# Designs tried in a protein design chat: VHH binders against Putative inactive neutral ceramidase B (ASAH2B). Part 16

Target 1, 165 residues: Putative inactive neutral ceramidase B (ASAH2B), of Homo sapiens (Human) (p0c7u1)
Amino acid sequence: MRQHRQFMDRTHYLLTFSSSETLLRLLLRIVDRAPKGRTFGDVLQPAKPEYRVGEVAEVIFVGANPKNSVQNQTHQTFLTVEKYEATSTSWQIVCNDASWETRFYWHKGLLGLSNATVEWHIPDTAQPGIYRIRYFGHNRKQDILKPAVILSFEGTSPAFEVVTI
Short names: E, the ipSAE of ESMFold2; O, the ipSAE of OpenDDE; V2, 0.75 times the mean of E and O plus 0.25 times the DockQ between their complexes.

## First folded at step 15 (VHH; framework vhh_8k46_1)

Design x4 (from r5 with W50F; at its last look DockQ between E and O 0.69; V2 from the best seeds 0.00; counts 0 for: pae E 4.2 > 2)
Fold by OpenDDE, look of step 15:
Structure x4 (fold): chain B 165 residues (1-165), chain A 121 residues (1-121)
Amino acid sequence: as target 1 above (165 residues)
Amino acid sequence: AVQLQASGGGFVQPGGSLRLSCAASGFTFSSYAMGWFRQAPGKEREFVSFISWRGGSTYYADSVKGRFTISRDNSKNTVYLQMNSLRAEDTATYYCAAEDLYYSSGKYDYWGQGTQVTVSS
């Protein structure tokens, strides 16, 4: 049975006791925003070029509220760890968000900005090779005088190498 | 312009050795993984060997494992294929190719001209 791992929300809310803000937050689902010149799924911090088994690979993406994906699942997972197969020139999924080796953290920023951090705790049994981390999400877009739209996006880290020594 | 120039092919007897070279230009060589492929007459092109951009990872087709060795010299923008214990079935045109694996292109972006390897008694 695949246990779906919950993402960790590290959002620190300043408890503003303003009833009006709470109501506004309740009424207005926050629109997701990407930093200027960026788009959702963009890599903000790539993994290191090389890791050893037992280390933790980390990638930070331009994120969006994970709750958007609950109702609009175009993807079955928030993340994948993929290994390159040279014989077929393809990427094979070795882990997803249900894997024990992975962690997904969503960090809420200001004004609809957020980051998604993906960790891969590289097991000692990991095969040496070329890997990448992918992020799958949904962003909420709200145009003036238009209904909110949920859009899917994906991010892909630059590849990195895992070595045993 | 991007160029991949393969050399080192020739005629050898079974059990012999050859060293192929592929000199790259026109792109950032160290940012690309390199591969060797071969195509025999009437057959499809097949994977032979792969080396990562840093040289830390190598892959080989089962048919050449233990006999072929891929290496690269980024200072010379060159990838090599040392072929030992050559067999008649290794006869083919050999091609080098470059893949932007760092950005996960999922394909070989550049291909060189082939060099002929003929193994015959």
Scores: ipSAE 0.743, ipTM 0.891, lowest interface PAE 0.7, mean pLDDT 91
Fold by ESMFold2, look of step 15:
Structure x4 (fold): chain B 165 residues (1-165), chain A 121 residues (1-121)
Amino acid sequence: as target 1 above (165 residues)
Amino acid sequence: AVQLQASGGGFVQPGGSLRLSCAASGFTFSSYAMGWFRQAPGKEREFVSFISWRGGSTYYADSVKGRFTISRDNSKNTVYLQMNSLRAEDTATYYCAAEDLYYSSGKYDYWGQGTQVTVSS
C-alpha cells in the first residue's frame, strides 16, 4: 500500500537515546491513548470550508498505531474521500488510501498519543461538489489485569466544498 | 427559536408556475445546506431539490429537473423553489429543510411546516 510506506515510527529513536529502565518499561507497555476529553478518530484540525481543484485538503485526527490496522486481515484501508449525493442524502466513495492523490501520515506522540494526518491532493479533474474525508483505524487497549484488545474506530471530517476555478 | 416558514403555495392549472419561499430564522442560515421535499396524501415524503450553503452545488430529482429551479439569498435568509410547467403529479405539501453538512450529520436538522401546492385540471 503506497500510503503505508510513509509511516514514521520514532520508537527506535527513543530507545537508542534512553536506556532508562523506567522509560523502557513504559515503551514496552505503551498502548494507544486518546487525549483527555477526546476519542480515537476525533477531528483535531478540520479541512478548510472550500478548495479549488489543484489544492490540498488536509484533516488531522486523533490517531492510533497503523500497525494495528495492517495486522487486520479483513481490510487495510486507512481513509476515504467521499462526495455527497443529495438525491439520496448519502455519500459515495471517490477515492481511498490506495489512490495516487491521497497521503496518510502518522505522527507518534508520547505515552500512546498520536495524530493521523490525511491529505487529499485535489485533482484538476475533480467534480465540483460537497466532500468529506474519513479515517479508519484500530487502537490497542490494555486495561489493568485484562488482555489487550484491538478495537476499530472511524473519524469523519466536517464537509467542505470543491469549486471550479 | 428555529423557524422555517414556507410560503407561495396555492391552486394552479396544469402548465402554470409557482414560486415557493422558505424564510429561515434562529440559526446561521449561511452555514446550512437547504432542501425541498414534498409529500402527497398517502405517499412517502420524497426529495425534490437541494442547494449547498453558498449555492455552488444544486441537485434535482429526475421528475422535476428542467422544470424546477432552486436558489437562495443568504442576505435574506431565504431559499426559493421556482416551479414551472406544473403537472397534476406535482400536487403535494412542499417542505423546506436545513442540513448542517459541516458536522457531517447526514440528516436534515430543521424542517418547515410546509406549503400546499395543488395542480388540477
Scores: ipSAE 0.250, ipTM 0.664, lowest interface PAE 4.2, mean pLDDT 82
ESMFold2 (binder alone), look of step 15: mean pLDDT 79; pTM 0.782

Design x5 (from r5 with A33S W50Y; at its last look DockQ between E and O 0.61; V2 from the best seeds 0.00; counts 0 for: pae E 4.0 > 2)
Fold by OpenDDE, look of step 15:
Structure x5 (fold): chain B 165 residues (1-165), chain A 121 residues (1-121)
Amino acid sequence: as target 1 above (165 residues)
Amino acid sequence: AVQLQASGGGFVQPGGSLRLSCAASGFTFSSYSMGWFRQAPGKEREFVSYISWRGGSTYYADSVKGRFTISRDNSKNTVYLQMNSLRAEDTATYYCAAEDLYYSSGKYDYWGQGTQVTVSS
């Protein structure tokens, strides 16, 4: 039973109808862009260092249009919540974008900029430990006189701790 | 220079207790999770215990659960392993290790020198 990927498109359209943006959109199919000095998957806002069960962990990433991932199956999910396993010294996936406890929000900005927000509603049954959130996406790149290419990228949040009351 | 100095090992009879200490220097101790490992002769190194950077989470190997307690004092840059009800099979060289889980993919960055624990009648 493939649980439906829950992503919400919160397009805060700042209707700044800049004629330049309209022209650029007309001339260039909307290419994804990362902020200057950043790359796709970079963390813009990390999670808090500590959460209690029942709280919501949130991470904001430099994002790209989720539609790009429809054509590219490099990643099977937009996000994972991973827990560190000390015994194996490995990160184990505990949630993905199909999980009821996760939320994925894509916020479209101007000129191809966008953010991806991942929320993890930490269940009361969550085990205490160290967790992290990962983001998986695809960006559309188009160079002058070259065909558009879809590139995969990944982001990983700094880790945070979940504690019980 | 990064240093992890383990101490507290020794000889003890079965049922006895030891407390290991690992003093850290040369890095931001409070940013690292700490682990204890042990290696017996002819065996592979095995996980013993783990404590998160803030001490809010601890893990133990099944073989030591209920007998060992890991703790840390960040003001002293030290991690401890209280070992109670020691058994002959606990005989090993014990190692402390530091891991930056904040950015790391799950690799211990620093390892200390081992301290020998021998449990024998």
Scores: ipSAE 0.751, ipTM 0.895, lowest interface PAE 0.6, mean pLDDT 90
Fold by ESMFold2, look of step 15:
Structure x5 (fold): chain B 165 residues (1-165), chain A 121 residues (1-121)
Amino acid sequence: as target 1 above (165 residues)
Amino acid sequence: AVQLQASGGGFVQPGGSLRLSCAASGFTFSSYSMGWFRQAPGKEREFVSYISWRGGSTYYADSVKGRFTISRDNSKNTVYLQMNSLRAEDTATYYCAAEDLYYSSGKYDYWGQGTQVTVSS
């Protein structure tokens, strides 16, 4: 999957150093954290409610280091784009991170914080309908005096609509 | 208080037409997708039709496709079901329902009381 997308680190948080902040930074530099009041996969920026074919749908999630998925020896999909079928109240996968029209970006933050940005470059041939974007990741967790663990998580965007131009 | 008030039902001969309305209040109608369902006595409730919150996407059960048309008017907080070429098998109580796919997991949050449609020779 990673061979189809380039990952890059686009931002860095400002860190104000103190003795306690320095110790926290050292302890947490190998783990993932979610912002207070949030969990991994939470939506930070939803897609717009509506797009025309040819536009780019973008969702930002609370993220984790994508190397956790690779190091877990899992070739899991990082994202899916799904279309709603109202008759069965179900979602059908229409593309994933292997598709040319999707992009995945990871924005590393400070002390284990990060964001995952998912873009869907809506092809001109997309069927009109109700869609959503899902993000699949793994976070590394380290509690004091416990072994580090890799945990899976998912994020799901609010639905949005694609209309014909 | 949330209300979904369905109306426009009645008695009609086979081949006839009816237009159902569902007036909504107590929530932001333009943020909700709307569905029509029906239930005949002794039967399970079944899906009939669905329209997205902006009206750009519509869905129909196979049994009604080509005969029924769903529409909405967000300025009137109302969803409609135009039913043409009615058959005896369309006899049921028709319910409207609202769901918010934007902020929820695809569960219908609100249901109306229903309106009776009877198709009889």
Scores: ipSAE 0.274, ipTM 0.694, lowest interface PAE 4.0, mean pLDDT 83
ESMFold2 (binder alone), look of step 15: mean pLDDT 80; pTM 0.788

Design x6 (from r5 with S104M; at its last look DockQ between E and O 0.59; V2 from the best seeds 0.00; counts 0 for: pae E 8.2 > 2)
Fold by ESMFold2, look of step 15:
Structure x6 (fold): chain B 165 residues (1-165), chain A 121 residues (1-121)
Amino acid sequence: as target 1 above (165 residues)
Amino acid sequence: AVQLQASGGGFVQPGGSLRLSCAASGFTFSSYAMGWFRQAPGKEREFVSWISWRGGSTYYADSVKGRFTISRDNSKNTVYLQMNSLRAEDTATYYCAAEDLYYMSGKYDYWGQGTQVTVSS
């Protein structure tokens, strides 16, 4: 609220969603869709190539309703932040979705589309090195004349570097 | 289409130095991390050193720390390994390799044919 003047927008007051759009959203509420030419877990926005400690690394993935994962007994985490160890050619998990420094957001779009946003609030104590962010989800698929199926998927960001200066 | 051409090997006395070069073509060099590996006769290939695509991070095997230095020049599409204080156990064929970390491969996509380093006692 602005204290010095009020503002009103007539177009906001009168606008509403069309009944056709509302009906389609209702019909698609229980399924997940990926954009044409993409699949679940695809990276829509990669992390920047480099961050300093204290900055926020952000990746956006083609997402699916997180309820599908919460009810799935094989689901372990929505995300990992992993550090590369070149001597073993392996990735070591440094935190997950239970860690204080991570955030997981699900942004529902139209017609079963959605995005998953993963943030890593890079702690001041982070070791310099090469990192990546991964996303783990489950999509609900419904083919005509078949039972609904819950399918797991993963997304992996391009690697990025964390530096102290 | 992809080429990694390693050079700079040769014979050297213990305590001597060599500088290896690996010239790259056929891919976007600045988007790849680079590694050096070595293989002695009768032994498995082993990790030597690694450098990130912009050169901000490096790794070394414990056996070479303090003696070897990896560097890269992205304007020349070349990675280097400066090898000082060479020892008999450094005798091997040295290979450069390119690693793309974008897609979770965790493996090196491209390998050079190698250059021989022989340290004579």
Scores: ipSAE 0.016, ipTM 0.392, lowest interface PAE 8.2, mean pLDDT 82
Fold by OpenDDE, look of step 15:
Structure x6 (fold): chain B 165 residues (1-165), chain A 121 residues (1-121)
Amino acid sequence: as target 1 above (165 residues)
Amino acid sequence: AVQLQASGGGFVQPGGSLRLSCAASGFTFSSYAMGWFRQAPGKEREFVSWISWRGGSTYYADSVKGRFTISRDNSKNTVYLQMNSLRAEDTATYYCAAEDLYYMSGKYDYWGQGTQVTVSS
C-alpha cells in the first residue's frame, strides 16, 4: 500500500485585498511560472557534497503546483532518492515520496512561482555511496486564447556522497 | 583535448603485483568519477573498479575484491589501480574511464587507451 504523500506549504504571505491584486492572484493561480532564465525542475539549492548517516539531505527545485500531477500521472512519484551502482553504471531508486525517510514541501510564491523542497532523512542503515535526489512534477501552461495544458518536467540534483559515522 | 593515458601494465607471474596509473587531462578531473575496465581476448569488456570524484566511495568487481585497490590523486589528475595477488584470469587489456555523475546517461564520457596486463608463469 502506498503511503500518503506528505507535502506542506510553508510559505506565508501577508495578503493584500486590493481588487487588482485579488484579480491578479486569481488569474495566476492556474498558471505555473519559472523564474526568469530558469525552467521547471531546475535546482535552486543543491544538496551538500557530503552527508553522514542520520543527517538530512535537502534539495530545492523550481517547482509547480502538485495538484497538476494529480490529474496527470506521467510520474508515479514526486521524488526519488537514487543510489549510484558503479557496476551497472546505473541509478537505483532507494526511496520515493511514499517512503518515511523523505519529505516533500511545496512553497507557493508570487505570480505563479513556486519551489519544491525535497528532504531525505538519511537512515542509519543507509549504505555509503553516491546518491542523488530527483523531482518529478507537472506545470500548468496557459496561452492566450488557448486551453491550458499540463506539461511534465523533472529535476535532478547534483550527486552527493553519504558516509558512515 | 581530453586525454586519459593509462600505464603500468606488463608481465607478471601469478601472485605478483602491478600498479596501474591513468593520467587525465583536458577536463576537470575532480568533477568526474573514475573507473577501470578490462577486456580479455574474445571476451566482453568488464567492470573492474570505480572511485568517486572525492575518493570517498569505491566499488570493485567480485572477482577482484580483496586483491585490487583503486585510489586517486586529484592534485595529479591521476587514478591508480593497485593489483595484488594477480591470477592468470586477470590477463587483459585494462582501460581507464571517466564518468560525470551529473548526467543521467549512465555512460562513461571519456575512455583511455588500454594497457596490457599479462599474468603467466
Scores: ipSAE 0.345, ipTM 0.720, lowest interface PAE 1.8, mean pLDDT 89
ESMFold2 (binder alone), look of step 15: mean pLDDT 81; pTM 0.811

## First folded at step 16 (VHH; framework vhh_8k46_1)

Design y1 (from r5 with S57V; at its last look DockQ between E and O 0.79; V2 from the best seeds 0.00; counts 0 for: pae E 3.9 > 2)
Fold by ESMFold2, look of step 16:
Structure y1 (fold): chain B 165 residues (1-165), chain A 121 residues (1-121)
Amino acid sequence: as target 1 above (165 residues)
Amino acid sequence: AVQLQASGGGFVQPGGSLRLSCAASGFTFSSYAMGWFRQAPGKEREFVSWISWRGGVTYYADSVKGRFTISRDNSKNTVYLQMNSLRAEDTATYYCAAEDLYYSSGKYDYWGQGTQVTVSS
């Protein structure tokens, strides 16, 4: 398992006195934040342009606490792997987060930041083709003097090629 | 300015062969997937063939499988369509198009002007 710890070194400057640290940690457990200049679902690390069957495709997104998605009344999936159908210029779902060949990792960073890492362990039987990985999440937003809200977001990786040779 | 210049069309007898070329300029050709489409008068434009940016993946409409072969030469910024065993139903204007799947659009960004293919006895 790879862990992706974004912004970890900055925590040291913000954590003085044990009681202050505790209050900060509690606040950051209930909200999600995106890095400066980014939004939730943005691709931080795209897949490589090409993979062979048997390799692992990996995409890293600006993430949010996956507990927020448990509150989603639609019960949507967290990720899909999709294959391009050039005849109809459309994408077809090949597998999702319930599939054994996918992995989802959530990595908590500094001050409410987090990453979502999606791996697709490309089966040896995968058809050659053009694929992409999508991520579906929910972030918790807390504005001053307002109720917290849960907002949906999506991320889509650039397409990549899967070949047998 | 972006250009896709399709050529190689003409008149052929049924059973004959023809090779279409589409020369590209004004964009990074090797980063784009390429497609061929055709449209006969009074019909909607239809998919013919498609090739990935590196050439490792190809797709064909069922009506042309086994008869047409798509290829590309990234050093010449050109995509080709080798058309064998031509039939009257293949008569159409053939268009090349370029698609950048990096943004996951599912839409072609650039289209050529087309080249006429006429198959008649």
Scores: ipSAE 0.260, ipTM 0.667, lowest interface PAE 3.9, mean pLDDT 83
Fold by OpenDDE, look of step 16:
Structure y1 (fold): chain B 165 residues (1-165), chain A 121 residues (1-121)
Amino acid sequence: as target 1 above (165 residues)
Amino acid sequence: AVQLQASGGGFVQPGGSLRLSCAASGFTFSSYAMGWFRQAPGKEREFVSWISWRGGVTYYADSVKGRFTISRDNSKNTVYLQMNSLRAEDTATYYCAAEDLYYSSGKYDYWGQGTQVTVSS
């Protein structure tokens, strides 16, 4: 189902950890964390309010390690592009992570922090309309002296408009 | 206080035209999509037309497509419905509604009072 999924760790900066940080990582194991005041799936960078066909829509989410989702398939896809239908007041999926026109990038940060970037390369054949991007993930939670728990989460971008002109 | 005030309704003969207006206040108009609905006596409220918050996308019910035109002026906090080639079956109370499509879509947050449109010979 995820034939064309492309996720890359685009974080290439070298991290130097103090001995205390290394010890903390060892003790707590690598767990996913969200920035202070944020939660997994929160939008860090929304899409532009308007795109033309042929442009690339991009949304950045508070992310978690994609490996968690491989092991726990609550969601069948990492992302969806959805189009609004005004008549039914509903959102219809037009793309997922198996689509050629989508890209998923996971950026690993410090101390369990990470971002997920979703790109939608808007095809020339895309219908004008209102769209949104959703992100589906799983975060690993580890409390002291408790077994690790994998939790599912989802994020939804603000809506944006796609026009042909 | 949030208000949606619809106006422009009236009596017209078949084939005539009306222009409805809905003036909004009490919320950030430009952040909301706007819709028009209508309800005839003894019938359910039905969707008529919809316009995105930026005005670049519009939708119409099949029954009004080609005859009605929705537009908006965000500088005036107003949404319009130009109704041409009116038919007897267009007789209804027309309502405007505001939808937060930016953050929480799927419902209309605000509804205006209705304006009556009567098409009769």
Scores: ipSAE 0.737, ipTM 0.884, lowest interface PAE 0.7, mean pLDDT 90
ESMFold2 (binder alone), look of step 16: mean pLDDT 82; pTM 0.818

Design y2 (from x1 with S105P; at its last look DockQ between E and O 0.76; V2 from the best seeds 0.00; counts 0 for: pae E 3.1 > 2)
Fold by ESMFold2, look of step 16:
Structure y2 (fold): chain B 165 residues (1-165), chain A 121 residues (1-121)
Amino acid sequence: as target 1 above (165 residues)
Amino acid sequence: AVQLQASGGGFVQPGGSLRLSCAASGFTFSSYAMGWFRQAPGKEREFVSWISWRGGITYYADSVKGRFTISRDNSKNTVYLQMNSLRAEDTATYYCAAEDLYYSPGKYDYWGQGTQVTVSS
């Protein structure tokens, strides 16, 4: 008889634990997290220092759910490729996420962590020069006892060279 | 201490040539892009030429294109400016400067003391 109650207690614990795990996972899906010691937009993997035309430049950033940018209805560019103009010490955008030669991949991790991979498939017609890749995102943050907020962030790769030979 | 020592200036007649050198010490030269600038008395300093850290990318001001050639030798920590077909308006003090494109693009961290170039009959 005592055996029946003990069995029900263990079953109740398992059901309660399962419900708590589900609730925790649902709550963590509401927010974005950055790894310890990093912030959104940090470069996890920089581009190589040099590429030839026709190669693929790749940068990996600490990311956030791209739906945050769409649902926020703000400026929705996820990435730019920019070329350095040394005569004016300025950067000009040469393509973005709408361009055929760029790719954006979001890699969802556990518990709100994610990475954004940006590829630039360097066209054969690219001008030789100094380039960088930038990533623009939005993270969802929920502090206890406060309304959820959508925060913008950006990441910028170190510069790299593109040469024809 | 960081030093950029420009040399090779002097007096030359119009149509002549000069080769400027800028020797660097006190920093990792091969990690820096290098620029040449010039300043005539009473005028603002202006951009002349620029070369990437590996030498694969160069830029020139329109006023010097086709006449000046920038180059570098990372084994000697030296950047050069070959100036041909010199004109009176090229008269200025020429400065070399170093830019860290990785950490501080658009900012020249180090400047040399300059070398005088005088083009006159």
Scores: ipSAE 0.334, ipTM 0.722, lowest interface PAE 3.1, mean pLDDT 84
Fold by OpenDDE, look of step 16:
Structure y2 (fold): chain B 165 residues (1-165), chain A 121 residues (1-121)
Amino acid sequence: as target 1 above (165 residues)
Amino acid sequence: AVQLQASGGGFVQPGGSLRLSCAASGFTFSSYAMGWFRQAPGKEREFVSWISWRGGITYYADSVKGRFTISRDNSKNTVYLQMNSLRAEDTATYYCAAEDLYYSPGKYDYWGQGTQVTVSS
């Protein structure tokens, strides 16, 4: 049972481009870019080490245009919240982008840069444990005089603890 | 240098109790989850218990659940394993290990030397 995917562009600011920037955008088709020294899916802001139930966990990733993922469904979801099982050293998915508890925000930046913010509204019924947030996306790459290529990527937050008290 | 020093092992009769300690040094103890493992002769090393870096979350193997209790004191860089109602099948060499829970869960970066636990009548 998949609910409607909810993603929002929360960043609404006016961008002033110089003529050179405009020309560059014209020459370089709208491609996704990661900050220098970073790659898509990198964590820009990790979650806090610890949360209580009822709080909101937030992770910010190097993002790409969500439209790329709509057309290329390598990933079935934009995000997952996963719980760690120490006995098996495995991760179990407890939420995805269809969950009422999660929010996905895409923030468009300059010159193809963008961030993805994932929120997990930790329910009161959440089980104490170790959790992580993952982000799944697709970036549009286009070299000069070459067709655009859509590439998949993924990001994983550092782990954090959820407690009931 | 990183060190995990386990102690507290010994000989006990069935139904007896032991308390294992594992003293850590050479790394930021509070940044790691700690686990206890055991290996009996001729058997594979198996998971026994696990505690998160803040101590709020614990896990136990089914075979020791209700009998063993894991705890930690970050001020002493030490993890403990209280073992009650010991059985012959608990006989093994016990190992403590440190897991980078924050950045690399699922990997134990450091292992201590084993301490022998022998349960026999």
Scores: ipSAE 0.638, ipTM 0.857, lowest interface PAE 0.8, mean pLDDT 91
ESMFold2 (binder alone), look of step 16: mean pLDDT 84; pTM 0.838

Design y3 (from x1 with S104P; at its last look DockQ between E and O 0.69; V2 from the best seeds 0.00; counts 0 for: pae E 2.7 > 2)
Fold by OpenDDE, look of step 16:
Structure y3 (fold): chain B 165 residues (1-165), chain A 121 residues (1-121)
Amino acid sequence: as target 1 above (165 residues)
Amino acid sequence: AVQLQASGGGFVQPGGSLRLSCAASGFTFSSYAMGWFRQAPGKEREFVSWISWRGGITYYADSVKGRFTISRDNSKNTVYLQMNSLRAEDTATYYCAAEDLYYPSGKYDYWGQGTQVTVSS
């Protein structure tokens, strides 16, 4: 169904692990983790309140390894851009991860932490309105001496306005 | 306590005009989109108009498009509905409602008391 998927590991930095960290990774298979007090899909950086057409909207989420979603297709897309319809009080999908206008970047952090950045390159033809960005992922959870479990999660940005002027 | 107080309703002849106001209190007005609804006797409540929290985006029901204008003043915590070229079918109780768009809800969280609009010759 997806014509193309554009996700990249945008952040490339050298990870220095102490011997204790290495041992912990050995003992605890690579699992996804959320920052303390956060959960997967939480918004770390919201979009600006307002954009003009031609600009790039960006949202950063607490992420998880995209490979988990490749193997578990609970969600049909990594992301959606949605437009609000006041008449029906509903959100309509206008873009997904197969759209040319969107970009998905996965940034791997330390000890299972990661961020997901979603960009929407707002086309000049975009209709003025209220929009939001959603992120769909899967996190790998593994407790000590238990099999790994893959869990689905969702993130939703605060809404933002798109104007033509 | 959250309050939405609508005013400005009344009796008008066809072709006349009214301006409704809805004063909000008890919540962060600028974080909410505002909508107007109306309900005629024996009919379901229907959508009339909607305005975004920043006021840059508006929606109208087809039945009122070109005749009604929604606006807001966030400094006064008030949303307005200018109604021109009123028709008999516009007769209804009009309600103001608030919707939080920053947090996904897909619903109107707060509703005000209605103000009656009667269009009759």
Scores: ipSAE 0.605, ipTM 0.842, lowest interface PAE 0.9, mean pLDDT 90
Fold by ESMFold2, look of step 16:
Structure y3 (fold): chain B 165 residues (1-165), chain A 121 residues (1-121)
Amino acid sequence: as target 1 above (165 residues)
Amino acid sequence: AVQLQASGGGFVQPGGSLRLSCAASGFTFSSYAMGWFRQAPGKEREFVSWISWRGGITYYADSVKGRFTISRDNSKNTVYLQMNSLRAEDTATYYCAAEDLYYPSGKYDYWGQGTQVTVSS
């Protein structure tokens, strides 16, 4: 077993490290963070502009730990797929995270960063139309010496077309 | 400045045809969905037809389905409405409109001036 516990360069660096820096690093382990200039639910990767039935639409959002919102309750959703209704300029939900054609993946990154990936496996019977994918989450915020807060957020993808051919 | 210029209206007998055009300028036309609306005197504006930014998806009001055809030519920044089997009830001012579904506002972002369609014996 060749375990190397110490390099002098790393040891010197750590000797100058303060307690407040240590506390900051610990807090970053238990909170959710968004990348600089971004907020939770922002779209990191939009869907392609167009899909055919049978393809998989994928959107990646700035995410947060799904345990903040996962509960043994029937009203908690992580995602919806919505179809545009042009006559009323409105959106109708066509499926959600309880549907067999959707997938939700959470990818934990460094220091509280994470991504949420939403897939819609477009059924062969899907109506041609304009669609979007939405993501619903909760982030945990913890400031030093303050109570933790759970905040809700939403993300919405740009619209994309689904065609049969 | 953004402009939507609707044209092609006129007077026609019942059963006749007209083709409306709406020429767009001042925005990226190929990124916008396009709609046609109409309003007769004493009536509220009503939806007629809609086409997606690539032209692959269209919608029609039930009252015009099978008689009207929407199309677009993104190389000419123009949306069209082919109106066949016209009826007296189709008499109205027709408006084109553009909406951005990438950053939706919940309403159409740009509206054209109307073009009058009059169907009479």
Scores: ipSAE 0.404, ipTM 0.756, lowest interface PAE 2.7, mean pLDDT 84
ESMFold2 (binder alone), look of step 16: mean pLDDT 81; pTM 0.818

